# VH-VL binders against q10081: the designs that were tried, part 13

Target 1, 150 residues: q10081
Amino acid sequence: MSNLEFVYKYFNSLDVKELYDIYLLRTNVFVVEQKCAYPEVDEIDLKCGHLMLRNANGKLVAYARLIPEQQQTVRIGRVVVDPDERKNGYGRKLMLQALETSKQEFSSSKTFVLSSQEYAQPLYRSVGFKKCSDAYLEDGIPHVEMRLEL

## First folded at step 6 (VH-VL; framework fv_praluzatamab)

Design s2
Fold by ESMFold2-Fast, scan of step 6:
Structure s2 (fold): chain C 150 residues (1-150), chain A 123 residues (1-123), chain B 112 residues (1-112)
Amino acid sequence: as target 1 above (150 residues)
Amino acid sequence: QITLKESGPTLVKPTQTLTLTCTFSGFSLSTRGVGVGWIRQPPGKALEWLANIYWNSDKHYSPSLKSRLTITKDTSKNQVVLTITNVDPVDTATYYCARTDYRGYSGYYFDYWGQGTLVTVSS
Amino acid sequence: DIVMTQSPLSLPVTPGEPASISCRSSQSLLHYNGYNYLYWYLQKPGQSPQLLIYLGSNRASGVPDRFSGSGSGTDFTLKISRVEAEDVGVYYCMQALYWPLTFGQGTKLEIK
């Protein structure tokens, strides 16, 4: 049906092209679109898994990182979809794959959490996440914690 | 140099609407992570947060006062305006505007404040 | 609303001695990202508040190193290693993890 391919790697398994693609996509979405030269790269990138969604031409169209936490919990962060590709439902496909990949890589995963900006909540609700906190500030931006239990 | 300054009436009668303007320089409200908030302090009492507005026009209000508060910005004029409807004597306070800047993981909250403007609500 | 409780409310200190102010929150201010969303402000007599400590333990730009913030979760402390005359004023803690933002009642530091 689709020519989409998911690839999941930890930092030390990423090749130079994959690293380039990831940071290019993240910078274009989190830095360029938000009109700020904000440092996007952090030390968590070295300790987590990186989930990539590529189209039939090998282009990175969506990305998320999976951060193992305590108590059988996985945190999903840096969820991005290529702005030119947002009409294709890639965000939802990515989130569903993040749950499946987490079950394969973190065999006892029971709980998934993420910090959601207000505008992004509909995406996460569409795959089963529910708000589980009052609004709070992260980097000056209002967020809510969302949780999904298997 | 970053500065903020509050302006508005110094005396308001009960039931009227109070409008305060914060004029600032040295930063822009178009920059990601930057916001401006309003905080008040009744004479001899603690600080009380009222409302924030951010570069993306996201707004937050004190829930107890939300029905009476409106915060807006004019990025081109470097101004943030707070409106409080139906004032009463308990709204007598010094009103401050202050900047938030979370750029580059700085984490600053209310790092620069205006001098404050005393507003007295009496008949 | 998160309740912020400071103690003591009045703190007389002899110049050159250390001072310590406590701030307790009704809920944890520690986020998954490892930061405590707690801030300390000083309001000198007749002046606007000024930021001293951000995210629990980080000194704001221009703040002397005699000021330090510590603590995590619900229990936080502001310490002044050697109180100077210019440190007189009211100290406030504030949480910025949850809406609405809430301040403590303030601690008035006075020279004996």
Scores: ipSAE 0.000, ipTM 0.525, lowest interface PAE 13.8, mean pLDDT 85

Design s20
Fold by ESMFold2-Fast, scan of step 6:
Structure s20 (fold): chain C 150 residues (1-150), chain A 123 residues (1-123), chain B 112 residues (1-112)
Amino acid sequence: as target 1 above (150 residues)
Amino acid sequence: QITLKESGPTLVKPTQTLTLTCTFSGFSLSTRGVGVGWIRQPPGKALEWLANIYWNSDKHYSPSLKSRLTITKDTSKNQVVLTITNVDPVDTATYYCARTYYRGYSDYYFDYWGQGTLVTVSS
Amino acid sequence: DIVMTQSPLSLPVTPGEPASISCRSSQSLLHYNGYNYLYWYLQKPGQSPQLLIYLGSNRASGVPDRFSGSGSGTDFTLKISRVEAEDVGVYYCMQALYWPLTFGQGTKLEIK
C-alpha cells in the first residue's frame, strides 16, 4: 500500500537530491523514452514551481512544473510519471494536485493551460481540460493546446 | 541574430483601415511561450501597448482600442499583422513590433524591438 | 488599468554625477512567485526602445554595471551611478503583471 506525499518547491528551495531525482525522471521519460529532440533542461526551471509526487518509500513517482502566466493563467508542463508506476493512476492524482496547488500558490488562478501530445490527451480530458487549438508541430511531434477554466 | 521590421503605409486618411506587418527572423512563433506585440508612440508622447499574439494564437488587446484592433500571425512566413480600423489623426504615431513572452517563459519582456514605422493620419 | 507614475519627468544631470528615477504603480507588481513584474527601457534619441532592467532588478545583457534597478511592490527606482553622455534619452518603466500592459510617462535624461 502506497501513501503518497506531494511536495511543491521553487528551484532555489530544492535540495541536491530533489534536483537529481527530478532531472533523472525527466531525462528518462522525455529524452530516453520519448526521444525528444529539444533541450530538456531550460531556464524556465529556475523561475517556476516544481510539484513532486513521492510514494511511501520516498521514490519520485510523478512530477510536473507549474508556470504562472499572465491573466490568472497557470501553465502545467513537463508532466511525467515513472514508467514503472503508470498502472497506479499517479498521472490523474498529479494533475488534480497541480490544480489545487496552483489555487494555493497563485490564488487568483482561474485558467490552466498545457501543451499535449496525442497520447496524453485522455489523461488531461479526465481532469477537465479541453482542446483549444489546431494541432501544431514541435520538433516533428504533433501537439495541441488544452485549457481548463474554473 | 534576432531582428524585427515593421512595414506598411506611411500616410493614411481618416476613417480608413491601417494594416501593418511585422517581419522577423532569428526566432519562430511555433516556439512555446513566444509572442510578438505591437507598441506605438505618438510624436513626443509616451509608449502605448496595443496588442500581443502568442505561439498558440492567444491574443490580448488594449481594452480601449479592442473594437478597432485585429492581430494575426503567419508562422510559416515569420509575420505578425496588426489592423486598425477607422483611423483618425490621434492614431498618428511610430508603430513598433517587439518579441515578447508569456509570464514564466523568459526573464525578458519586449527584449528585441523593430526600428519602428511612422504612420501619419491626415487628410 | 494599472497606472505607472514616473518622477521626475525631466532630469538634467552633470556628467559623472549619479541619477535616480522613480516609478510608482497603482497596485502591487509583486507576484506570489516572488517576482516584481516591472521593466525599465531606454529610448535614445532617434532609436527604438531597448530593455535595461527586467523583473525589477536584473540587468539585461550588454547593459553597463552603472545601471541598477531596485524596489518592490509599488515603489521602484532606476539608478545610474555615474551618468555618461551615451545615457541621454527617455527612460520608461512598464508593468507586465496585469492586462493591459502599461508604461510610465517617461523621464527625459539630459546632460547639463
Scores: ipSAE 0.000, ipTM 0.507, lowest interface PAE 16.4, mean pLDDT 85

Design s21
Fold by ESMFold2-Fast, scan of step 6:
Structure s21 (fold): chain C 150 residues (1-150), chain A 123 residues (1-123), chain B 112 residues (1-112)
Amino acid sequence: as target 1 above (150 residues)
Amino acid sequence: QITLKESGPTLVKPTQTLTLTCTFSGFSLSTRGVGVGWIRQPPGKALEWLANIYWNSDKHYSPSLKSRLTITKDTSKNQVVLTITNVDPVDTATYYCAKTYYRGYSGWYFDYWGQGTLVTVSS
Amino acid sequence: DIVMTQSPLSLPVTPGEPASISCRSSQSLLHYNGYNYLYWYLQKPGQSPQLLIYLGSNRASGVPDRFSGSGSGTDFTLKISRVEAEDVGVYYCMQALYWPLTFGQGTKLEIK
C-alpha cells in the first residue's frame, strides 16, 4: 500500500535513473504492450516537461509529458500507467495533476489538447476533455483529438 | 495513387533460389510506421503470409519458412526484395507484395496489394 | 500458430439476398486494449485481395455500407445485406494479433 508523490522536471533536470525509469515504462507500454513499435524516444522529449508519479517505494507508476504549444495551448502526451498498477485510479490522478502542473509551469495556458486512442477516451472525458475531430490514423491506430478549455 | 508491382522469374527449378522484387510508388519506406509485406497463394489454395519489412528495417518472417527467407529494402529506389532458398514444387504460387503498417491497435493489415506474379517451380 | 476457420466454404447466393460468412479463431483475438485484431479481405476472380473490414467491424475506405463486420474474441461474422454481382469472389478473414499472420481457408461467394 503506497503513498504517492508527483515529480515534475524538464529534460535537463532529469537524472540518469529517472530517464531510465521513464523510457522503460514508456517502451513497455507503447512498444511492447500496445504492439506499437514506432520510435518511442523523440526530439520533443528534449523540449518538454516530464511528470512522474511514484509510489512510496520510489517506483514510477505513471507518467505524462507536457508540451507547450502556440496559442496558449499545452499538449499532454505519452500518458502511461504501469500495467501492474492499473486498478488504482492512477490515470485520473495523473491527468488532474497534469492540468495543475501545466497551470503552474505555463501560466498563460488555458487550452489543453491530446491525441486519444479509442480505449482511453473515457479516462480523458472523466477529467473534462471532449472530442474535437473525426477519427484519424496515427501510427496505424485510430485516434481522435480531444480538447479541454478552462 | 499507391501502386505496387512484383517482378522476378516465372519458372524456377527445384533447389534453386527465387528472388522477387516489389517496386512501389505513392508512399515511402522512410515514412514512420509504414512497411511492405509478402504474401503468397498456391493455385486454388488460401493466402499465406511470408515476411514483412518496415521503415526502420525491422523484419518479421513466417517461422516455418524463416530459414529459407530473406527480406531487404532499398528505400531510395522504393523497392523491397524477397529471397527464398532451396525451392521445391510446393513453393509454386502467386506471390504478392502489399503495403502494411507496424503493429498497433489497427494491426499490421494490408491496404494496397500488387497485381501478383505467378512462380512455377518444376523441372 | 493461430488457426482461422471459415464457414461455409462455398456460398451460392441469389442477387439481392443477404449473405453471411463465419470466421472462428483458435485463440481470442481481443486484446486488452479493447480491439479485435481481425480483418476481412475480398479477392475477386483474377484480381488481388482487397481490404473490406479492419479491427473486426470498421469498413475500409471505399467499401459499400452493405458490408458489415461483427463479433469478438473467437467468433466473427461478415454480412452482406444485399448481394450484388460485383461481390463475387473469395472472402478471407485474417488475424493480426499474433505472429505469424494467418488467414482462413476462404469462402467462395457465387451467384445462383
Scores: ipSAE 0.000, ipTM 0.511, lowest interface PAE 14.6, mean pLDDT 84

Design s22
Fold by ESMFold2-Fast, scan of step 6:
Structure s22 (fold): chain C 150 residues (1-150), chain A 123 residues (1-123), chain B 112 residues (1-112)
Amino acid sequence: as target 1 above (150 residues)
Amino acid sequence: QITLKESGPTLVKPTQTLTLTCTFSGFSLSTRGVGVGWIRQPPGKALEWLANIYWNSDKHYSPSLKSRLTITKDTSKNQVVLTITNVDPVDTATYYCARTYYRGYSGFYFDYWGQGTLVTVSS
Amino acid sequence: DIVMTQSPLSLPVTPGEPASISCRSSQSLLHYNGYNYLYWYLQKPGQSPQLLIYLGSNRASGVPDRFSGSGSGTDFTLKISRVEAEDVGVYYCMQALYWPLTFGQGTKLEIK
């Protein structure tokens, strides 16, 4: 039994503490852990939805952003799980919730896409995503595009 | 000042191994996110990327040439070495080394290039 | 491999006139992060290539403002508003979204 809560908000509805938590988690994973030198905060943050997974103590343990792209397509980005909370299945729970939230918020959506590092592909395959591109570089790390059609 | 300079033989016979050294100054391959790549240009033809090596020894090779290419670095000497086995006259080209990046706002590109060294493969 | 196609291959220009070079990629270079991983280089006669434009439209340090890059996805353009004699050389586009890194075949800009 876990007392987990999902919260979904667009940028303008985020409060100061939520902004702090999101950027702290993203910075610790993408900048500190993965040693990315690119700007972590970007303009897309202002235009997309933010999905947060919190534990019983209110700690942000996982996060993803949901980006409406072209007609009927939603991109799932910035998927991150707190390094101290790995092996708890939070990534899978987050991905399943991202699909459900997208159906609710973007009613015309039937295609989901994401950019995946090699090690993360098993997570995304477990919820139905399939590789759909050649490998490409993101911050020097090989990625592939993955797609799920409902 | 950032400089890179290629060195190696100017004439190589078919089937031999070609070894080229890039010696650089003004930056270090100890710096996170920095790399060095090799690009070649046959006379009168377009640029062709060959291989990159990064500060953490991550390596990338052109798939069509991968079986013939080896890229290594010696961080303490500020050198990167490219080896091409079993050379053929079509490997005749000016070979360039250039600084590149692993991560950054500019993405991947080559910002400083060596002067290039012409290698002719002929018997 | 991503194929990069440039046009024209030869571009004679009168000094002071504008010039335009096209670059097309066989697949989209627009990443979901909003950036186009497309770069422009100039190789002057007898010299090494030098960076002009990074990430589609950003001018590299020291590059005159008469140079501009535009486009997104698969179609990109390099423009020179007023060609100078020093601009003679071969222009290359490069994509860095996919391994291997690939270049266009080059556009030779010549003064008439």
Scores: ipSAE 0.000, ipTM 0.534, lowest interface PAE 12.9, mean pLDDT 85

Design s23
Fold by ESMFold2-Fast, scan of step 6:
Formats: C-alpha cells, sequence, structure tokens
Structure s23 (fold): chain C 150 residues (1-150), chain A 123 residues (1-123), chain B 112 residues (1-112)
C-alpha cells in the first residue's frame, strides 16, 4: 500500500504485467547498463521463485530469483536494484528478505550461494556472504562465488 | 595460490588400463561453474583434449575416445581421476590436468595447468 | 568436429621485430552472446602450456601487453609487437564453443 511490499511467486503464478516489470528491470540492468549481450531470460526462470520488491507507487525497485539446489542449498540469482533507487538500501533489504523467504519456501535450506560481480561483493558481504572462489569470467564479466552457511 | 599435479604410472603395457589422478589446491570443485579437464600431448605433436568434469558432475568426453575414457571426481579430496582402457602405443603422451569453467560461466578456457606426467605405452 | 588451422607452423623471428600468427576455424566461434570462444596458449620448451588470450582478445593475468589477440568468427590473429627471447615456444589456438574442444596444430616461434 503505502510502504515497501515484498511479493514472491513461482513462474506460473506471475501475471503478464509482473513478467513485463521483471524482464524490463533485468534487461535494463544486465543487458543495457552492464553492456553484455548474454541472454538474461533462461529456462531456470520457469523452475524457480521470483522475489519482487515494490515501492509505495507500485514500481518494481528490486528483484532476485531463488533457485533450490541439491544439499539444502539455495542459489540467489539475478539480483538487481533499479538504478534510480540505489541510494535507498533496497539491495540489503532484498537480500535479507531472500534469506527469510528461502527458509520459508525451501525447508531445511542451510547454505546460500551466489555468483557476484566484483562491484557487488560489499552488498553480499554486508548480509554475511563470504568469497569462496577465485575470480572467473561469466560471459566476459569477472565474478566470484560467494557462500553463506547457517 | 592455485596448483594442479598429475600422478600415475609412467610405463604401461598395451591392452592395460591407465589411471591418472589430478590433485589440486587453491580452488574447489564445489564452486559453481568450475571444472577440471585432461589434455594430452604425444611427443612432438599438438595438444589433444580428452575430457572435462564440472562441479555438478557434468562430464564431457572426446567422441573419438569416449568408449575408452572415464572421468570422476572426489570433491572432498580435491582430486579428479581419468581412466583410459585398452591402451595402445599411440596413447604415449604427456598428460596434463587443468582448471576450466562451465560453458556459460567460462571465459578463461584452461587457466592453470599441472606440470604434466609422461606416460609411455610399450611392451 | 571443429577444425582449427594455424599458419605459419614455423615462425623464425629476429628479437625486437613483430610476429603474427593466424588461426582459422571451420565454423564461426562467435556466440550469440557476442563473444568469440577462442583461446591462445604458449608452451615454452619443457614447460606446461600457459594461457595468453581468452575470449578472442582478452589478455590473461600476468601476460605482457605486447601480446594481443584479434579477429572474429572464423579468422583470428595473435600478435607480438616486439618479440623477446622469452617468447620462444609453441603457440596454440583452441576453440571452446563446441564439443569436443579442439586445438590448432601449433606454431613454433624461434629466434633467428
Amino acid sequence: as target 1 above (150 residues)
Amino acid sequence: QITLKESGPTLVKPTQTLTLTCTFSGFSLSTRGVGVGWIRQPPGKALEWLANIYWNSDKHYSPSLKSRLTITKDTSKNQVVLTITNVDPVDTATYYCARTYYRGYSGYGFDYWGQGTLVTVSS
Amino acid sequence: DIVMTQSPLSLPVTPGEPASISCRSSQSLLHYNGYNYLYWYLQKPGQSPQLLIYLGSNRASGVPDRFSGSGSGTDFTLKISRVEAEDVGVYYCMQALYWPLTFGQGTKLEIK
């Protein structure tokens, strides 16, 4: 209503306006802003949960997807914050909610993992993630794997 | 610091099975996107890719050698093992293991290589 | 299988002079993500191969800036702007877009 709202849905529960909002935000950040041509829409989108953060105006300001993996592990991917909204702490709020939602939706999740670009590491470190790999290229962009264990 | 080291027999007779172990440090095969591959080089000849194994146990083999190759990993021991059955003198080569990355997460190809181990196949 | 063809196979060069090695692939190595999945390696005498160039044109960590990779699709070039004695060895290109991964025949760079 008048505050930030978190919404979590699997693909088949998303309506077309939500899909539009998600792909617009992801494309603007990952493809346009980061200047990579790597496809952002993939088949994992059909199998995972989608966490949306909307502001008081209903604008999608942050998003992440939650991918259940083997061994009580959840992968958090496609973490994005609207560039116009980055000074509001939405990334940190999103990550904390992603951990809470994962515990609720994927019982017994004990390990959280993500692939982080270099500039984003401080955000993930602030919520407890630690670097657990050397840098590697993901379609030409340097990344490191990060992990949080409960 | 990242290191890989190959180990196994240096002399094998035709028709026997060759087993090579790659032991590595400085990275883990539990890390998403990471893999280890095997490449060989016969004396005076070009490099030839044999097999890759990845963090999620995905495996890829050279099609011409696939029936003779098995690649496995023990993530807790930081080891990858390559087995070649029914060896022939043409399998005489220096065998290397190297770190690699999964397609879609790859950029570097093979960024760190072991020192290599020369295996001679002769009677 | 993708065939990788290098030329020349033997390259004698005078120290301080430039050198150029060509690599051609039987199929395009340009992925729809915009990257060429082509790699260059150097194997110095008695040593393991070492990565020089990844994804067509990017220099690997620790590689001197006198090395550069260029090209797209099926035609690629590795250039050394000023050859030094330490550059002696066999240079290999490799494609990693298709399985199986395939290497060129190698180019032996020798000092005159």
Scores: ipSAE 0.000, ipTM 0.497, lowest interface PAE 15.8, mean pLDDT 85

Design s24
Fold by ESMFold2-Fast, scan of step 6:
Structure s24 (fold): chain C 150 residues (1-150), chain A 123 residues (1-123), chain B 112 residues (1-112)
Amino acid sequence: as target 1 above (150 residues)
Amino acid sequence: QITLKESGPTLVKPTQTLTLTCTFSGFSLSTRGVGVGWIRQPPGKALEWLANIYWNSDKHYSPSLKSRLTITKDTSKNQVVLTITNVDPVDTATYYCARTYYRGYSGYPFDYWGQGTLVTVSS
Amino acid sequence: DIVMTQSPLSLPVTPGEPASISCRSSQSLLHYNGYNYLYWYLQKPGQSPQLLIYLGSNRASGVPDRFSGSGSGTDFTLKISRVEAEDVGVYYCMQALYWPLTFGQGTKLEIK
């Protein structure tokens, strides 16, 4: 039996183990699993919030970053679920918590946006996101911009 | 060495289904950022994009032809297959398959092309 | 669909002279990441197309520095500083920002 724990921190509040876990998960999903050498770490990591979902064993099973943008908008990025933990509904739980955490941390924000690969759209649609752009190629990967207004 | 080669019938009758196979070497469709697309060129006319398939099985089709097109892949055989239903003489063209490769934020759509195969649709 | 318009359609050039080809898109190809998703291809007679320029201004591997791409948004130019006999063929621009991917109508470069 496992109970899930959500933790949300800005970069300066992350301890070294949390930082290690975040970059290990992100690198394994975006670089190693998808077999592409991306510049995974960027300056936005220093300015945004980091949402972590851990299981009862303390394992980081899902992660997203919350990026405050202009015009009361929050961008949700780097959404990942541990490959060994997929099909447990963690992606949906993570997205619902991202919206709730954003309401608490960015009280003036009413708009949420994200860039979605084609296969991931059903996940984001399930929590209320809708396409708001034509499909485009970002780093060669087909994406659409998705938006949620509260 | 990266190579792609198209194969399939060179003559097809109107209303039939055209199936083209792209066989490639030197890269894998299991690699993130890799895709294969089909582009055609009617005699004396411009290039026209038809469909792409990617390492993650994402597919995109030309909207004007979408109801007639199916693109599939067999990663273990290094093959991508394009099927066009209900062909008519306007589908007469040289058909190319080509690799799309993205590395980080840089992209090289159609950086390597097959030799092309001329398909004539006539009775 | 994004419409790509090339000019001129026919470009006769004397060897050693410069050549310039224009490409215009019906919508901006400049993404918020700062890149223009415009590409140039050369199709030599009887051959398959080959990639010359990616993301507006970057030369593909093996492409001579005689070739350069420039422009942003809706207006793009491919320049050849000194045309050689091997440069004969049809040049195409393509946008890859929006689906469907669309090509220009082509510019045939011929030696005079």
Scores: ipSAE 0.000, ipTM 0.536, lowest interface PAE 13.2, mean pLDDT 85

Design s25
Fold by ESMFold2-Fast, scan of step 6:
Structure s25 (fold): chain C 150 residues (1-150), chain A 123 residues (1-123), chain B 112 residues (1-112)
Amino acid sequence: as target 1 above (150 residues)
Amino acid sequence: QITLKESGPTLVKPTQTLTLTCTFSGFSLSTRGVGVGWIRQPPGKALEWLANIYWNSDKHYSPSLKSRLTITKDTSKNQVVLTITNVDPVDTATYYCARTYYRGYSGYAFDYWGQGTLVTVSS
Amino acid sequence: DIVMTQSPLSLPVTPGEPASISCRSSQSLLHYNGYNYLYWYLQKPGQSPQLLIYLGSNRASGVPDRFSGSGSGTDFTLKISRVEAEDVGVYYCMQALYWPLTFGQGTKLEIK
């Protein structure tokens, strides 16, 4: 059991330490671990909300961004769990909180979508997402689109 | 740098299937958030949106035309294809393809357009 | 479907004078993220449409600063501070917040 704290902020409300922690975690997972060729930092970061999960020591252990794509649709992206903290259920906790936060911040949201790598599909299925596309390559890595309807 | 070009028949008969191809350069449909859409304009009339396809194969169609429309992509060839079944003279229009984005992924919508191709439906 | 209504439909202007085009949407185009998903396009005679303004008020690359977009929610305005001969054409607004994407009926700007 850990004393977990969720914090949700739009880009302009992030402080320097939060921004540093977010990009450090994201680059370690998406660039270093997964060796993605696409730029990890992108313009979407400026237009979306950032959900952070911290442990009792203040360490950022999981993160996702919530991207309002259209009036009724929210995309959950950059879902990441600290490699040292895997198998603690943080991914599932993060996804459940992402849905709740999206309902609070985007009151008319009906549809949640995400692009899932093959290894991550069981996590998303566990919180209600279903595959809705054939496999496609994103940055050379196989993905499928997944969707959850309210 | 960024270009799109429509190709296909310029004359089709009523009840036939119309297939239009958009070939583009200077960007890729493997880029996150990017899409290509089709818009048509009957002679002397307003613009009408038909369909969009995105990097993740997500597709959206004009509801009034959905049963007649199919949009597909070949990312490796930089092509997007629109098919319209059972054409009628009212489908006579200049057909454009244009680059677009998911609303959350960029502020842009249809920032680069092809030159357009006039399709006449007559017997 | 969201209905986009433009006014006027025909706009004759003397060169050097300002011009203003209105666009009204049947529902608010203001998104949760604070942006209005309203776009302005210009179609010159015999040419493809070209993007002028994105997200209500931002000028697209290469668009002269005499063009400006304003408004929020359901009421939007495209303003040209000093009309030039090259500005002749049909102006369209478009909303991209809801499916299907919908255009206004167009405003034809003509030089007197």
Scores: ipSAE 0.094, ipTM 0.726, lowest interface PAE 6.0, mean pLDDT 89

Design s26
Fold by ESMFold2-Fast, scan of step 6:
Structure s26 (fold): chain C 150 residues (1-150), chain A 124 residues (1-124), chain B 112 residues (1-112)
Amino acid sequence: as target 1 above (150 residues)
Amino acid sequence: QITLKESGPTLVKPTQTLTLTCTFSGFSLSTRGVGVGWIRQPPGKALEWLANIYWNSDKHYSPSLKSRLTITKDTSKNQVVLTITNVDPVDTATYYCARTYYRGGYSGYYFDYWGQGTLVTVSS
Amino acid sequence: DIVMTQSPLSLPVTPGEPASISCRSSQSLLHYNGYNYLYWYLQKPGQSPQLLIYLGSNRASGVPDRFSGSGSGTDFTLKISRVEAEDVGVYYCMQALYWPLTFGQGTKLEIK
């Protein structure tokens, strides 16, 4: 038994409390903390996998969604870590588990992609992602595309 | 309004290199998920996909033609260029450029807006 | 390469009557995300192709309600509930799940 637990589910397998925890964390980070003005909840949530990291007390401390795309590509999105937990290495643990889970859940996953804000690039570089685009705007915020190939 | 327009020579001799330029407006190749592709259609025949280039400079080529194809972009000029080396009469076709775009977070490299096409004849 | 097969290749229809075009793929186009990566295009005489249907069943912007797409996996159908004169042209299906992108051979719809 580990003090930290990873749980991966598609939307229809999420229970009400898991759904509550996911949207609470995402809203607090993306809407409240980062002041993103766009709708946080979208139709992709219904069709992708949800990766949750919980601590020993069952608190959701980190989350990402895994979106299967064509050409054996998985897009990792909505990467969040509870602000109080950011110095515990949970972001890196989450990203490594996202790669492992994607290999297990999606046939022949070869390529991983994500859209990264400037401040988040060091996290993604730490697990092997490399910048592969010029800066572009996503909902008015500068991003770069990053890629990891197996 | 989204528009694309092809330009280049209308007549090319066998063994020469064909260069076609797509100039577009109403969108940018700096936008995530956006790309431009080239499709050709020989007279009276079906559509054939040639190559795509995307916002992140990813490129995909038709495997049967890959050794002869080069696709490049100039994001600041809103242009995508396709080069075909060692042309043959069988390369006679109307060449289209088109925007390729996946909608709002699900992938699907389809073409939503097309240029008018440019007829290229390969003849000695 | 994925082979896309359309039938019929020639479709004469009386104005006001329904029309149906079949498209079959050599492999399933249903992805794990629940979408079918199948698209329908119309090329009117002397014009560029225009998108009619995306992801199997969704009508593109500006496309009349007369057009509908259905099917899943390997078998797909484009239906026109009441054919109008402006519907004349060649219809193509395309798959975009696998590289290279491949088109069907086309179905020519003509008014009889």
Scores: ipSAE 0.005, ipTM 0.575, lowest interface PAE 10.8, mean pLDDT 85

Design s27
Fold by ESMFold2-Fast, scan of step 6:
Structure s27 (fold): chain C 150 residues (1-150), chain A 124 residues (1-124), chain B 112 residues (1-112)
Amino acid sequence: as target 1 above (150 residues)
Amino acid sequence: QITLKESGPTLVKPTQTLTLTCTFSGFSLSTRGVGVGWIRQPPGKALEWLANIYWNSDKHYSPSLKSRLTITKDTSKNQVVLTITNVDPVDTATYYCARTYYSRGYSGYYFDYWGQGTLVTVSS
Amino acid sequence: DIVMTQSPLSLPVTPGEPASISCRSSQSLLHYNGYNYLYWYLQKPGQSPQLLIYLGSNRASGVPDRFSGSGSGTDFTLKISRVEAEDVGVYYCMQALYWPLTFGQGTKLEIK
C-alpha cells in the first residue's frame, strides 16, 4: 500500500520542513542533476501555490508549483520527481493532481501552460498538453511552451 | 516557415528621427521566452547590437545609444518598431531585425532567423 | 563592454583544406549553468547573417557536420574540416552573457 498524499499550500503556509524538502528536491534535480549551476530560488515562489506529493514514509517524491496568470490561465512550473522514484508513475500522478488542484483553487481556469524540456514532453503529452511554440532557451536549456485547454 | 522583414525610409537627413518596422510571421511575441532584436552593420564594418524586446515587454538597449533608442512591439500585428532620434552620418548602416530568446540572469541569446536587412543612408 | 577579438581577419583557403578561426573574449563567457554564451554566425556575400553554432559547440539546424565549435571561458575556436565554395563569407563570433551583446570584428574566408 503506497498511501500517497498530495498537499497544496501557498508559501506563507509552508512549514520549515516542507520548505527544506522542496528546495532540496529542486536543487538536486535542477542544479545538480542537470549539471547547471544557476539560481534555483526566485521571487515567484513567494507568490504561488506549492503542490507536494509524499509517500507513506513522508518523503517528498514529486513537486510542482502552480502560478495563476492572466486570462484564466494557470502555469505549472518547477515540475520535479525524485530521481530514485522516477519509475513509479509519480510524474503523471502529479500532473493530473496539478490540473485538479488548479480547477479547485482557481475556479475560472480554462487554460494550463508549462515550459517543457525536450525529454519531459512525453510526460506532458500523456496528460493532454500539446506543443504551442518554437524552441526557446531557459537557463541555457532548450524548452518549448505547451498548452492544455479545457 | 519563419520570416522577418524590415521596412522604413532608405534616406534620412541628419538630426531627423529614423523609424524602422520589423514585420514577422511564423512565430508570435505572445509566446513565452521569445524576443526580437535589432542589429546594424555600417558598410564594410562589423555587426552592432542595438536593442531587444521580449514577449513580456522586457527591453534591453545598447548603453552607448540608449538615449536615442526606443523599441516597441505590437503583438497582434506581429510587428516590432525601432526608433532612433537625432541621426547623423555615422548611423548609416544596413539594419536587421532578428528573432531571439530570453534567458534568466545576465544573458541574452542567439539570433536564429534574420530579416533581409534594409540599408539606411543618413545624408543630405 | 565585453570585447570580442577574432583572428585571423582574413583567411584564404584552398577548397578541401581545413580552416580554423579563433575568438577571444575579454571576460569569461562561462555561466554558472555550465554553458558558454558564445555564438558563431556566417554572413555570405550580399546576405543576412545566419546562425552556425550556439552555446559554444552546438550546431544550428541545417548546419553541416564539417562545422564545429569548441572552447570555454575566454578562448573559442570555429573549425571547418573541409572548406567548400559555399563557405565563403565573413564569420562573426558573438557573446550574449553580458549586456550589451557584442560581436567580433569578423573573419573573411575566401577561396584561393
Scores: ipSAE 0.000, ipTM 0.504, lowest interface PAE 12.5, mean pLDDT 84

